# Ledger of designs, part 2: VHH binders against Reelin domain-containing protein 1 (REELD1)

Target 1, 156 residues: Reelin domain-containing protein 1 (REELD1), of Homo sapiens (Human) (a0a1b0gv85r24to179)
Amino acid sequence: FSHGASTVACDDMQPKHIQAQPQHQDSHHITIHTHRTSYAPGDKIPVTVRSSRDFMGFLLQARRVSDHQIAGTFVLIPPHSKLMTCFQEADAVTHSDKSLKRNLSFVWKAPAQPVGDIKFLLSVVQSYFVYWARIESSVVSQQTHSSAHSDDRMEP

## First folded at step 4 (VHH; framework vhh_7ocj_1)

Design h18 (from g2 with G104S D105G)
Fold by ESMFold2-Fast, scan of step 4:
Structure h18 (fold): chain B 156 residues (1-156), chain A 122 residues (1-122)
Amino acid sequence: as target 1 above (156 residues)
Amino acid sequence: QVQLVESGGGLVQAGGSLRLSCAASGFTFSSYAMGWYRQAPGKQRELVAAIYSGGSTRYGDFVKGRFTISRGNAKNTVYLQMNSLSVEDTAVYYCAATEYTIWSGTYEYDYWGQGTQVTVSS
């Protein structure tokens, strides 16, 4: 379907196109920008996806660095996308139609309980046979009381 | 209603040829991508060939150079010419149609035919 990823893609984040293979990571034209380098439990973190080329499909998740499990939920999503449940409500975002996309803005909400450092993972489908699996963002570190600085520049 | 009806399957000797046809009705054929998939007993359904509305084609790794997919929009029919058949090509062959890019593989196609058996003997 062009109406979003199915739950069978939740683990490997690949379309199940039997003949399609993921493209080499160095060949994509996509960046995932997180507006903060750290977060506290319950924080809302803006995330933007920017591409120099049009694409039609995607799957976005946040994953724990320590064990690669899905973490947190999405609370704001762009047009032509929909929330998806992999393991808990709203823990992934996928496309809702085949319209061409380049720039997508999201807001991710950290869980109330500590889950450690996270990365955003993105899979992108340009066409049936051309996709990139699990494009990574920079690490977003969980704040602890031993890490005194917040992204808001609170005084040390 | 939408229908995909496959024909042309049968028994052939290794090295032989078969031509499969899939007659489509109930949708605007020329705007749909058409595909052929196959499934052998105990195996997953796999892509054999696909042809898009613009005429571009794609093939499964095990059939490249041996099979050719084509379409006749005036007849609402997609064809699969199978040459140099081997015992490993024995499977039920399914016709599939989709207007959109599939995301989750074979079972996300909009429409499927009932299948036609191809048996290749050594």
Scores: ipSAE 0.000, ipTM 0.131, lowest interface PAE 13.7, mean pLDDT 77

Design h19 (from g2 with G104P D105G)
Fold by ESMFold2-Fast, scan of step 4:
Structure h19 (fold): chain B 156 residues (1-156), chain A 122 residues (1-122)
Amino acid sequence: as target 1 above (156 residues)
Amino acid sequence: QVQLVESGGGLVQAGGSLRLSCAASGFTFSSYAMGWYRQAPGKQRELVAAIYSGGSTRYGDFVKGRFTISRGNAKNTVYLQMNSLSVEDTAVYYCAATEYTIWPGTYEYDYWGQGTQVTVSS
């Protein structure tokens, strides 16, 4: 199927069809690069997926380190992808067609409420029988204090 | 409307053979990929074998060389020939059908049978 992962995949991030064994974590050629190591509530974080091999499909989420719950939303997504709702609108991204993909850029927005440290989780499908589940990014830590308006001028 | 009915399970001695069948109805069988999965109590469901609409096959590592999947499109049936059975093959075996053979997605047509018990004694 060319139109993306189903919401039943939201919890375990596995393809929801006839399942083959997932490939060993060491065998994938995929990395998730966060452009920052920390975030504040409401921040927008660029996230890139880079692969040395083409793949056809994916499911991307941000998860809390403390309890593995989905957190935040995606506000910019690459072509041939679509937003999906697992728990709240736009909290996951999946492919929209079966075109070959290799490097994908996203922007994730942190929720206004504190959710703690997060990491990005990615499942990737190369073919019907070949997939990698729950590829992890490095942790992105929540800041307890952030100054967002360094250029503010005080004009009464 | 859609039905998958497994048969051929039962009790067999280690080293023996069984042939499972799954009779399908309510969809265009020849266009669907068919698979066999198994689940033992307290364990995760795992792929045993799958066969694409075009005849290409995939096997789980624990059954390679012992099991053979095949399909009979004229009879709307998928088969699993199980040879050299061991106690570790004891599980409920499930038949599954999907229209999508290239890429997973949001499925309208993800069908599972009710399962058939296979018990291997030593």
Scores: ipSAE 0.000, ipTM 0.117, lowest interface PAE 14.4, mean pLDDT 76

Design h21 (from g2 with D105S T106V)
Fold by ESMFold2-Fast, scan of step 4:
Structure h21 (fold): chain B 156 residues (1-156), chain A 122 residues (1-122)
Amino acid sequence: as target 1 above (156 residues)
Amino acid sequence: QVQLVESGGGLVQAGGSLRLSCAASGFTFSSYAMGWYRQAPGKQRELVAAIYSGGSTRYGDFVKGRFTISRGNAKNTVYLQMNSLSVEDTAVYYCAATEYTIWGSVYEYDYWGQGTQVTVSS
C-alpha cells in the first residue's frame, strides 16, 4: 500500500507486486547502524538506517540469529513511518506514506525474556520496480552475566 | 469527487479493432495505477490490462499480443487499444483506478467506472 507494507509481507519481507525485481545484495546504498553491539533483556537499542539515495518504502524487523523469528518491539519511530503488528504488537515498522526518505532513526526494545543474538532485517523499496530485500545489520549479541569470566573447556 | 468516464465501446466485426478511453477526475492521476477489466454474462470479472504510475504494464493471458494499454497523464486518460478482436472478447469493459502501492496487490482497485459494452460479431 502507499501507506505501508501489509502483514502479508511479515514473513518473507518481499513487496507484493508482480513487476518488482529484487536487486543484488551488494548493489544497495543502505546501511543499518546499531549503536550497541550487545543487549540485555528489556534494553532499548538505537537503530539508524542511512542511505546515499532516496527511497519510498521500507519494512524493518529484528530477527533471532538462531531461527530467524521476529523478536522485540519498536518504541520510538521517525516521521513518515508507522508501527505494524506481525505476531505481537509493534514488532515491525513500515512507511506511512510514499515521501522520499534517506535517514531514519528508531529505538528497539529487547524482550523481557532471553531470545539470543539478534540482527535487524530491512527491506527497502526505491520505486515500484526496484527493491532490496532482507538487508542485514551486524549481529547484536545477548549479554550474559557469567560471560565476564569463563574457562574455555570442551569435552569430546 | 472521483469519477471515471468510459467511452469507445460498441459493435465491431471479428478481426477488427476498437479503442477504449477512460477520462479520470478527482484525484492526482499521475500517481495512480489504472486498469481495464471485463465481464461476460455468467462469468467472473477478469483483468484485461493494467498500467502503473511509472508506465509498466500487465496483461491478462487471453489478450497478450492483441491489446495495448497506455496512459496520457496530461489528459488524465487511460486507453485500451484492442486489435484482432474475436467473438470471445464480447463483454462489458470496466475502467478502474487505485493509488498504487509498492507493497500492495495489483488487483486492489479503489474506484470503478460504470462499464462500456463491447460486442464482436462474426
Scores: ipSAE 0.000, ipTM 0.121, lowest interface PAE 13.6, mean pLDDT 76

Design h22 (from g2 with D105P)
Fold by ESMFold2-Fast, scan of step 4:
Structure h22 (fold): chain B 156 residues (1-156), chain A 122 residues (1-122)
Amino acid sequence: as target 1 above (156 residues)
Amino acid sequence: QVQLVESGGGLVQAGGSLRLSCAASGFTFSSYAMGWYRQAPGKQRELVAAIYSGGSTRYGDFVKGRFTISRGNAKNTVYLQMNSLSVEDTAVYYCAATEYTIWGPTYEYDYWGQGTQVTVSS
């Protein structure tokens, strides 16, 4: 769509184009990078999307690993994008126009309540006829204790 | 699911007529502008005719006076009546829908049909 993804795409992250062919997952030229491998409730996590080719449209969400439900909100978005509501205000980001894009920077904010491990999901539209659906980031683990800096030394 | 389904294409002799139909579903049809584009082998897609939500029309220079676009909002369908067909009208005809513009580049249209072949013989 020229003005962004439709809310009907919130669940399956498929573009609702009349004649668009999904590309094989392993053929995409896109990576999703997070600045952390773990997060705590309320944390702000920078997320960058990098592509070796131009694309026109996208839909970005964070999903729970356990049940694939959308989690958290986006608080900073790049130019030529806009926030959208799938289930909770600002829980997704989509393109605002058809300008060509390559590298996009976002900041995602974790919910105050625990939601478990998450991953970022991205669908990308290179042209009206070519898209990649549900490109996954690596898992970002929720810290429920200080597991990253665990120290089993006993107190005297 | 958004769909635009064209019908009415086929083979016709020069000087003949065809009526194309495009049945739309999955969006608020009455709010959208509808257009017909065509593409001949080795050529770019060009605008044939378009109709705004309010009923105003626009035509490509090479079809004015021969083609008529109309819409039936109750049936979610747009039509193209093609009269006085010539061999030069041979092309795949595409139905398109947009909320914003009917005269812009092809990427300005939100939805496109699969196309229907029109072949005009001498």
Scores: ipSAE 0.000, ipTM 0.084, lowest interface PAE 20.1, mean pLDDT 77

Design h27 (from g2 with T101E)
Fold by ESMFold2-Fast, scan of step 4:
Structure h27 (fold): chain B 156 residues (1-156), chain A 122 residues (1-122)
Amino acid sequence: as target 1 above (156 residues)
Amino acid sequence: QVQLVESGGGLVQAGGSLRLSCAASGFTFSSYAMGWYRQAPGKQRELVAAIYSGGSTRYGDFVKGRFTISRGNAKNTVYLQMNSLSVEDTAVYYCAATEYEIWGDTYEYDYWGQGTQVTVSS
C-alpha cells in the first residue's frame, strides 16, 4: 500500500504482491544497526536502518529469538513512517508514503515483563517485483538475573 | 467522481487481434497502478496484465507472449494489445486502478470499470 503495510502482513512480513517472489536473502543492500548488544526491561534502544539503494516501503518489528513472537513497542520513528498495531499498540513501524528512503532511525522500547533475547526483522520493498522479506539484525540479549554478573570492572 | 471507461471489445476471429483501452478520470493517473482482469461466465475473475506507476509489468500465465499492457500518462489511458486470440480468451475484460502498488496486490484494486465483452469465434 502507498500508506503502509496491512495487518495481514504482521505474521509473515511479506507483501501480497501477485506473482512477485522475495529476492534472495543475501542480495539486499541493507543493514539493521542496533546501538546496543543487550537491553534491560523498559530500556529504549536506538535502531538504525541503512541502505545503499533507495527503497519505498518497509515493515519493521522486534521478535523474540525463542518463539518468534513480536515484542516491545516503538516510541520514536522517522519522517515518512507510521506506527502500526499487530498485536499490541505501536508494536510495528511501516512506511506512510511512497517517498524514497535510505536511512531510517527508530527507538524501540523493551517491555516491562522479561521477553528474552530479541532481534529486529525488516521487510523492504524497492518496487512491486523487488522486495526482501525478514532481513535480520544481530541478536540483542536481555539482561536478566544471569547477566547481573557483568565483568566490566574486571580485567578481560 | 472516479471513472474507468473501457472500450475496444467486440467480436473477433481466432488468430486475430484486438486493442482494449481504458480512459481514467477523477484521480492522478500517473501515480496509480493499472490492471486488466477478465471473467468468463461461471469462472473466477483472473489477472490478465498489470502495469505499475514506474512502468514495470506483470502478466497472467495464459497470456504471456500474446498480450501487451501499456499506458499513456498524457492521455490518462491504459491499453491492452491482444494478439493471437483464441476461443479461450472469450470473457468480459475489466479495467482496474489502485494507488497501492507498494505492499499491496492486484486483488486490492480501488476502482473497477464496468467491463467490455470480448468474444473470439473459431
Scores: ipSAE 0.013, ipTM 0.244, lowest interface PAE 8.2, mean pLDDT 82

Design h28 (from g2 with T101R)
Fold by ESMFold2-Fast, scan of step 4:
Structure h28 (fold): chain B 156 residues (1-156), chain A 122 residues (1-122)
Amino acid sequence: as target 1 above (156 residues)
Amino acid sequence: QVQLVESGGGLVQAGGSLRLSCAASGFTFSSYAMGWYRQAPGKQRELVAAIYSGGSTRYGDFVKGRFTISRGNAKNTVYLQMNSLSVEDTAVYYCAATEYRIWGDTYEYDYWGQGTQVTVSS
């Protein structure tokens, strides 16, 4: 997919129009880093994808740990990416072109209603022949108490 | 071609001050966030300070109150004013640039300089 993943990939997060074989999850060179380990409803959570190797395409979602349902929306995305809708507007991000990518930063917005602990899931197309499906981040736990503002804020 | 060139490093006595400069070329400087990172021998690279395109700043916990980041968009340069230096500040200092917000992760940046050595003696 030169211009992004299709909605048929929303559930299993696998490429549908390439002859690539899925790689074992433990063999990838990619990590998903969250700025925070916990969130409150409505919070904006920075998420960074890091790779030691260039890749061409991706699909990124946040999923509930309890039932694997997609949760939240993306409100800030890097160049060469685009928002997509799996179940609600802007609930996933995919590539918009086949330019080589290595490090990508996003902002995910938690739903107003509690959804419990979440993980970010990433599928990556490294080349026309090689992909990894459902690379997992660490768990981002639902907070029991509200977060406090830092004196150092990020600009909108 | 994009370049970030650091200068102003050197040897300084504890309690002293240094000002680092990073001259940028090859991109629209005013739209980029700029950051300073440092790496001491045997340690991971860590955020020192960041300044966003609109002028907001962020600092690492160990340098708050002592270091100040600033930018000169007309000169395509970012600065790090380092005051009250201690031996623990000894490291190679790196300049970095990105079109996005800076969160302290070294892989978030689009461009990196080659670094400048800062050595603080007792």
Scores: ipSAE 0.000, ipTM 0.089, lowest interface PAE 19.7, mean pLDDT 77

Design h29 (from g2 with W103F)
Fold by ESMFold2-Fast, scan of step 4:
Structure h29 (fold): chain B 156 residues (1-156), chain A 122 residues (1-122)
Amino acid sequence: as target 1 above (156 residues)
Amino acid sequence: QVQLVESGGGLVQAGGSLRLSCAASGFTFSSYAMGWYRQAPGKQRELVAAIYSGGSTRYGDFVKGRFTISRGNAKNTVYLQMNSLSVEDTAVYYCAATEYTIFGDTYEYDYWGQGTQVTVSS
């Protein structure tokens, strides 16, 4: 839709364009840069999407590697985008207009409860017949223990 | 400036035929998806037929097999051929246009015509 993906796309992340098929994953010129390879519960993770070609629409989610369920929320989004609720408030981001886009910066917030390793999934629409579905980021691993966090308050 | 102008509506007897035309101006017609919607008194506007820039079509279940949508890109016009009309087809018919859908199937249209009345008598 011109002002964002509908909840019908929440599970399969497909645009539902009549007689259009997704492009081969290898043919896109799009990267999802997760600025960290690991996260702890409650962390804020910068995520950038970079494309060498203009596109008009997108849908971005973070998914658990173990069961592919949506995880976490988005707390900072770029211009010409909007937050979307698939299953939990602000758990996805989509376009808010038809303006041409190339570089999009987001901040994803991990849940307070452990959800395991995650990856970001992105579907991108360049035009009605030219889209890529479920472009994957690298895995962002959940830190295996919280021993790096100290409960001690050390006075100077 | 975008304009959509419908024509071809009127009064027809049940079992008859009508051909609606929608002349478009102010945009690159060949790149747009075009649709026909209708609205009867007291009811919501509903999709009758749509044709996409590539020529693929979609029809409402109540008109499939009776109506045919087509487009003439050289004339910037979309057509709706309506055959085997019934009293239940009585409505104002609206032409609609959208450049393309993003995560959709043209359910949301950007531009609308003023509508043309179709009345089917028993």
Scores: ipSAE 0.012, ipTM 0.304, lowest interface PAE 8.8, mean pLDDT 82

Design h30 (from g2 with Y107T)
Fold by ESMFold2-Fast, scan of step 4:
Structure h30 (fold): chain B 156 residues (1-156), chain A 122 residues (1-122)
Amino acid sequence: as target 1 above (156 residues)
Amino acid sequence: QVQLVESGGGLVQAGGSLRLSCAASGFTFSSYAMGWYRQAPGKQRELVAAIYSGGSTRYGDFVKGRFTISRGNAKNTVYLQMNSLSVEDTAVYYCAATEYTIWGDTTEYDYWGQGTQVTVSS
């Protein structure tokens, strides 16, 4: 839709463009950069979308690697975008208008409950027949390490 | 700014033919998806035919084999050739255009013409 993706697209992240097919994954000039490679529950993770070509529409979600379920929420979004709800309030971001876009900055907030490793999925629409579906970021791993120090007992 | 002007409607006898035209202005026609919709009194507006910037077409089931949509990018015009008309085709026919159809289908049109009346008599 000109003012955003609908909830019908929440699962497949495909625009319902009749007679159009997604472009080959190798042909896009788009990257999803996360400023961190790992997260802890409740963390805020900056994520940036960079494109060498203008695009008009998009849908961005974070998905669990294990079962592909949507995870977390977005707490900061760029101009010309809006939050949408697929399953939980603010769990996706889509375009709010038809302005040309290239560089978009977001902040994703991890849920309080552990959800495992995640990756960001992005679908991008340059025109009715030129779109890429489910462009993947690198995996952002759930932190499992302990920050506690072991007590070292030596003989007095 | 953006304008769609339909023409070619009128009165025709059942079994006859009409060719509708829609002259577009105010946008880069060749990059737009164009559609024809119709609405009869007391009925919902329905898609008749659509043609995309790449030339592919889609038709409503009720007009397949009888109607043909085409476009002339050099003239900024979309056409609907209507053959074997029946009384059930009587409706106001609307031209529609999508400026940057993003995340939708042929029902998600941004611009609409004022319509042209087609009346088919028995």
Scores: ipSAE 0.016, ipTM 0.289, lowest interface PAE 6.0, mean pLDDT 82

Design h32 (from g2 with Y107W)
Fold by ESMFold2-Fast, scan of step 4:
Structure h32 (fold): chain B 156 residues (1-156), chain A 122 residues (1-122)
Amino acid sequence: as target 1 above (156 residues)
Amino acid sequence: QVQLVESGGGLVQAGGSLRLSCAASGFTFSSYAMGWYRQAPGKQRELVAAIYSGGSTRYGDFVKGRFTISRGNAKNTVYLQMNSLSVEDTAVYYCAATEYTIWGDTWEYDYWGQGTQVTVSS
């Protein structure tokens, strides 16, 4: 864990720790705050991870709700982290060292082509035997563009 | 004395095909996940295809349907069949290996090859 997750972890988002099992989802002290509930193609979305307890390692991805495929790229990352390429340059972020972490700020960039609704997935390693896999954010919906005027108030 | 040796790269015309091979030695090949990465000048290294010890595969979106990864455990070799090549596929292609272990505390690819150049002309 000292310098980051490998591409083998791109799908399951889990460490290869002997006899360790992921902790129950209800036991973590972590939130993923997406500053917006919707996005348009090419948008930059701030994402913050907040923890009430220290952790050492993590892996962060954005996934399509429909098929769980990785989507988008990260354009700003916090200290003690590094960009990772699973399938497209900079499509994941992982830790770069064993420093203790609590609050991490990122900026995610949506693809130019529509990919539908997304959610952020986070795996967190507190210690060798204590980790949480695939913690989910709220859904961030893809905006629909219309050729009609939607700002006009319709009178009876 | 772990080695990954890539071969099969070269110059090809757009629309053509190439088959890359990566010969592995110095580890128990059948227990390792094998991957192909590429890097064009000034760009980050990106995953092209991966094949896991159980035979399941992963592909980058830009190569899906055109490239096929396969492995021959008896020959300690992983292959990348590249069809319908375009100039955007021009890069150095790297072979990488990592063990599916329940021991250790690192997630990094354990081994990397030296790379093989693929150049696609129009």
Scores: ipSAE 0.016, ipTM 0.094, lowest interface PAE 7.3, mean pLDDT 82

Design h33 (from g2 with S31W)
Fold by ESMFold2-Fast, scan of step 4:
Structure h33 (fold): chain B 156 residues (1-156), chain A 122 residues (1-122)
Amino acid sequence: as target 1 above (156 residues)
Amino acid sequence: QVQLVESGGGLVQAGGSLRLSCAASGFTFSWYAMGWYRQAPGKQRELVAAIYSGGSTRYGDFVKGRFTISRGNAKNTVYLQMNSLSVEDTAVYYCAATEYTIWGDTYEYDYWGQGTQVTVSS
């Protein structure tokens, strides 16, 4: 849709363009920069999408590495985008119009409960027949606390 | 202001050729799907050919192999090369443009030209 992806795309993250096929993964000119390599529950993680070519549509989600389930929510999104609900309010971001896009900045918020390591997945539509599905970011690891509730059991 | 202006229509003998042009203005041409439709008296408007922003094409069953659609993005123009014309191709030909669906499976044409008459005599 010109006003964003539909919830039918939540799982496969593919546009339903008749007779179109996703482009080869190595052919995209897109980087997903996660500004942190690790997170703790409740953390806010800046995420920047950068492209050397214009694109019109996108769908962005954070997924658990272990089972590929959607995790966390988006709390800050760029112009010409909108929040989308796949399973939990604001757990995805999509385009809100057909304006040409190249650099998009987001803030993702980790769940209060631990969900393990995550990565961001992005699908991008440059034109009806030119799209890339499920472009992956680097892994953002869940932090392990250095103090596992040390109590006073260490008395001499 | 979006405008589509057709040209190149006229009278031609069966077996002849015509090239229709549609000059577009008022939008980013390269991102739009462009189409040619035709309507003969007493009949419904039907798809002749379409060319999508990515360059892929679609044709109506009765014109495959005879007509070719193409686009010149630098000139904001879409063309229809019509070969081996028959009297059944007589119709008003309309240029159409749409902001294509960028996450979906359908096209709806948002803008239409005024049409150009093509008459094929036996």
Scores: ipSAE 0.014, ipTM 0.268, lowest interface PAE 8.4, mean pLDDT 81

Design h34 (from g2 with Y52W)
Fold by ESMFold2-Fast, scan of step 4:
Structure h34 (fold): chain B 156 residues (1-156), chain A 122 residues (1-122)
Amino acid sequence: as target 1 above (156 residues)
Amino acid sequence: QVQLVESGGGLVQAGGSLRLSCAASGFTFSSYAMGWYRQAPGKQRELVAAIWSGGSTRYGDFVKGRFTISRGNAKNTVYLQMNSLSVEDTAVYYCAATEYTIWGDTYEYDYWGQGTQVTVSS
């Protein structure tokens, strides 16, 4: 759609473009920069999409590493985008118009309950027939309160 | 205000040819992607062919090599040349239009025509 991805795309994150096939992963000019390497429940994590080429459409989600389920919500989105509900209100972001996009900044909010490590997945439409599906960010690890090297023994 | 008007449908013998036209008005035609879809009784609407504003084309598997989509931006018209028609091509054919930046399924075009009946007899 010119006005955003539909909920039909929530699972596979692919446009239903007629006989368009996703481009090879190595050919995209896009990075997803997570501004933190770890998060705690309820944290707000800035996420920036950067592209060396203009694109027109996108779908952004955060997914659990363990089972690929969608996790968290988006609380700040850039101009020319809109919130979308796949399974929980505001759990995805898509484009709202046909304007050319290159750099997009978001804020993702972690759920109050633990969901484990996550990564951001992005699908991008450069034109009707040219798209990249499921571009991955680096993993953002869930913070734990324990340290593997902590020693709380009583001294003599 | 926006209109898509199909024409050129009708009855044709198997092995014959038809040319469908879709006249568009009320939007900037040259910037829109145009598509042809068809629906036979009791079946889902399926893609036949699409053409992007830059001239790139895509076809449904069942029509590759037989059908050709083209556009005339000066006339605000998209065409479907149908060759080597078979009885399986019998359907109502719909013209559809959307901005060249498409995301979504094949039923989510911005505008649709009224449809034109194509009937192929053996």
Scores: ipSAE 0.010, ipTM 0.202, lowest interface PAE 9.8, mean pLDDT 79

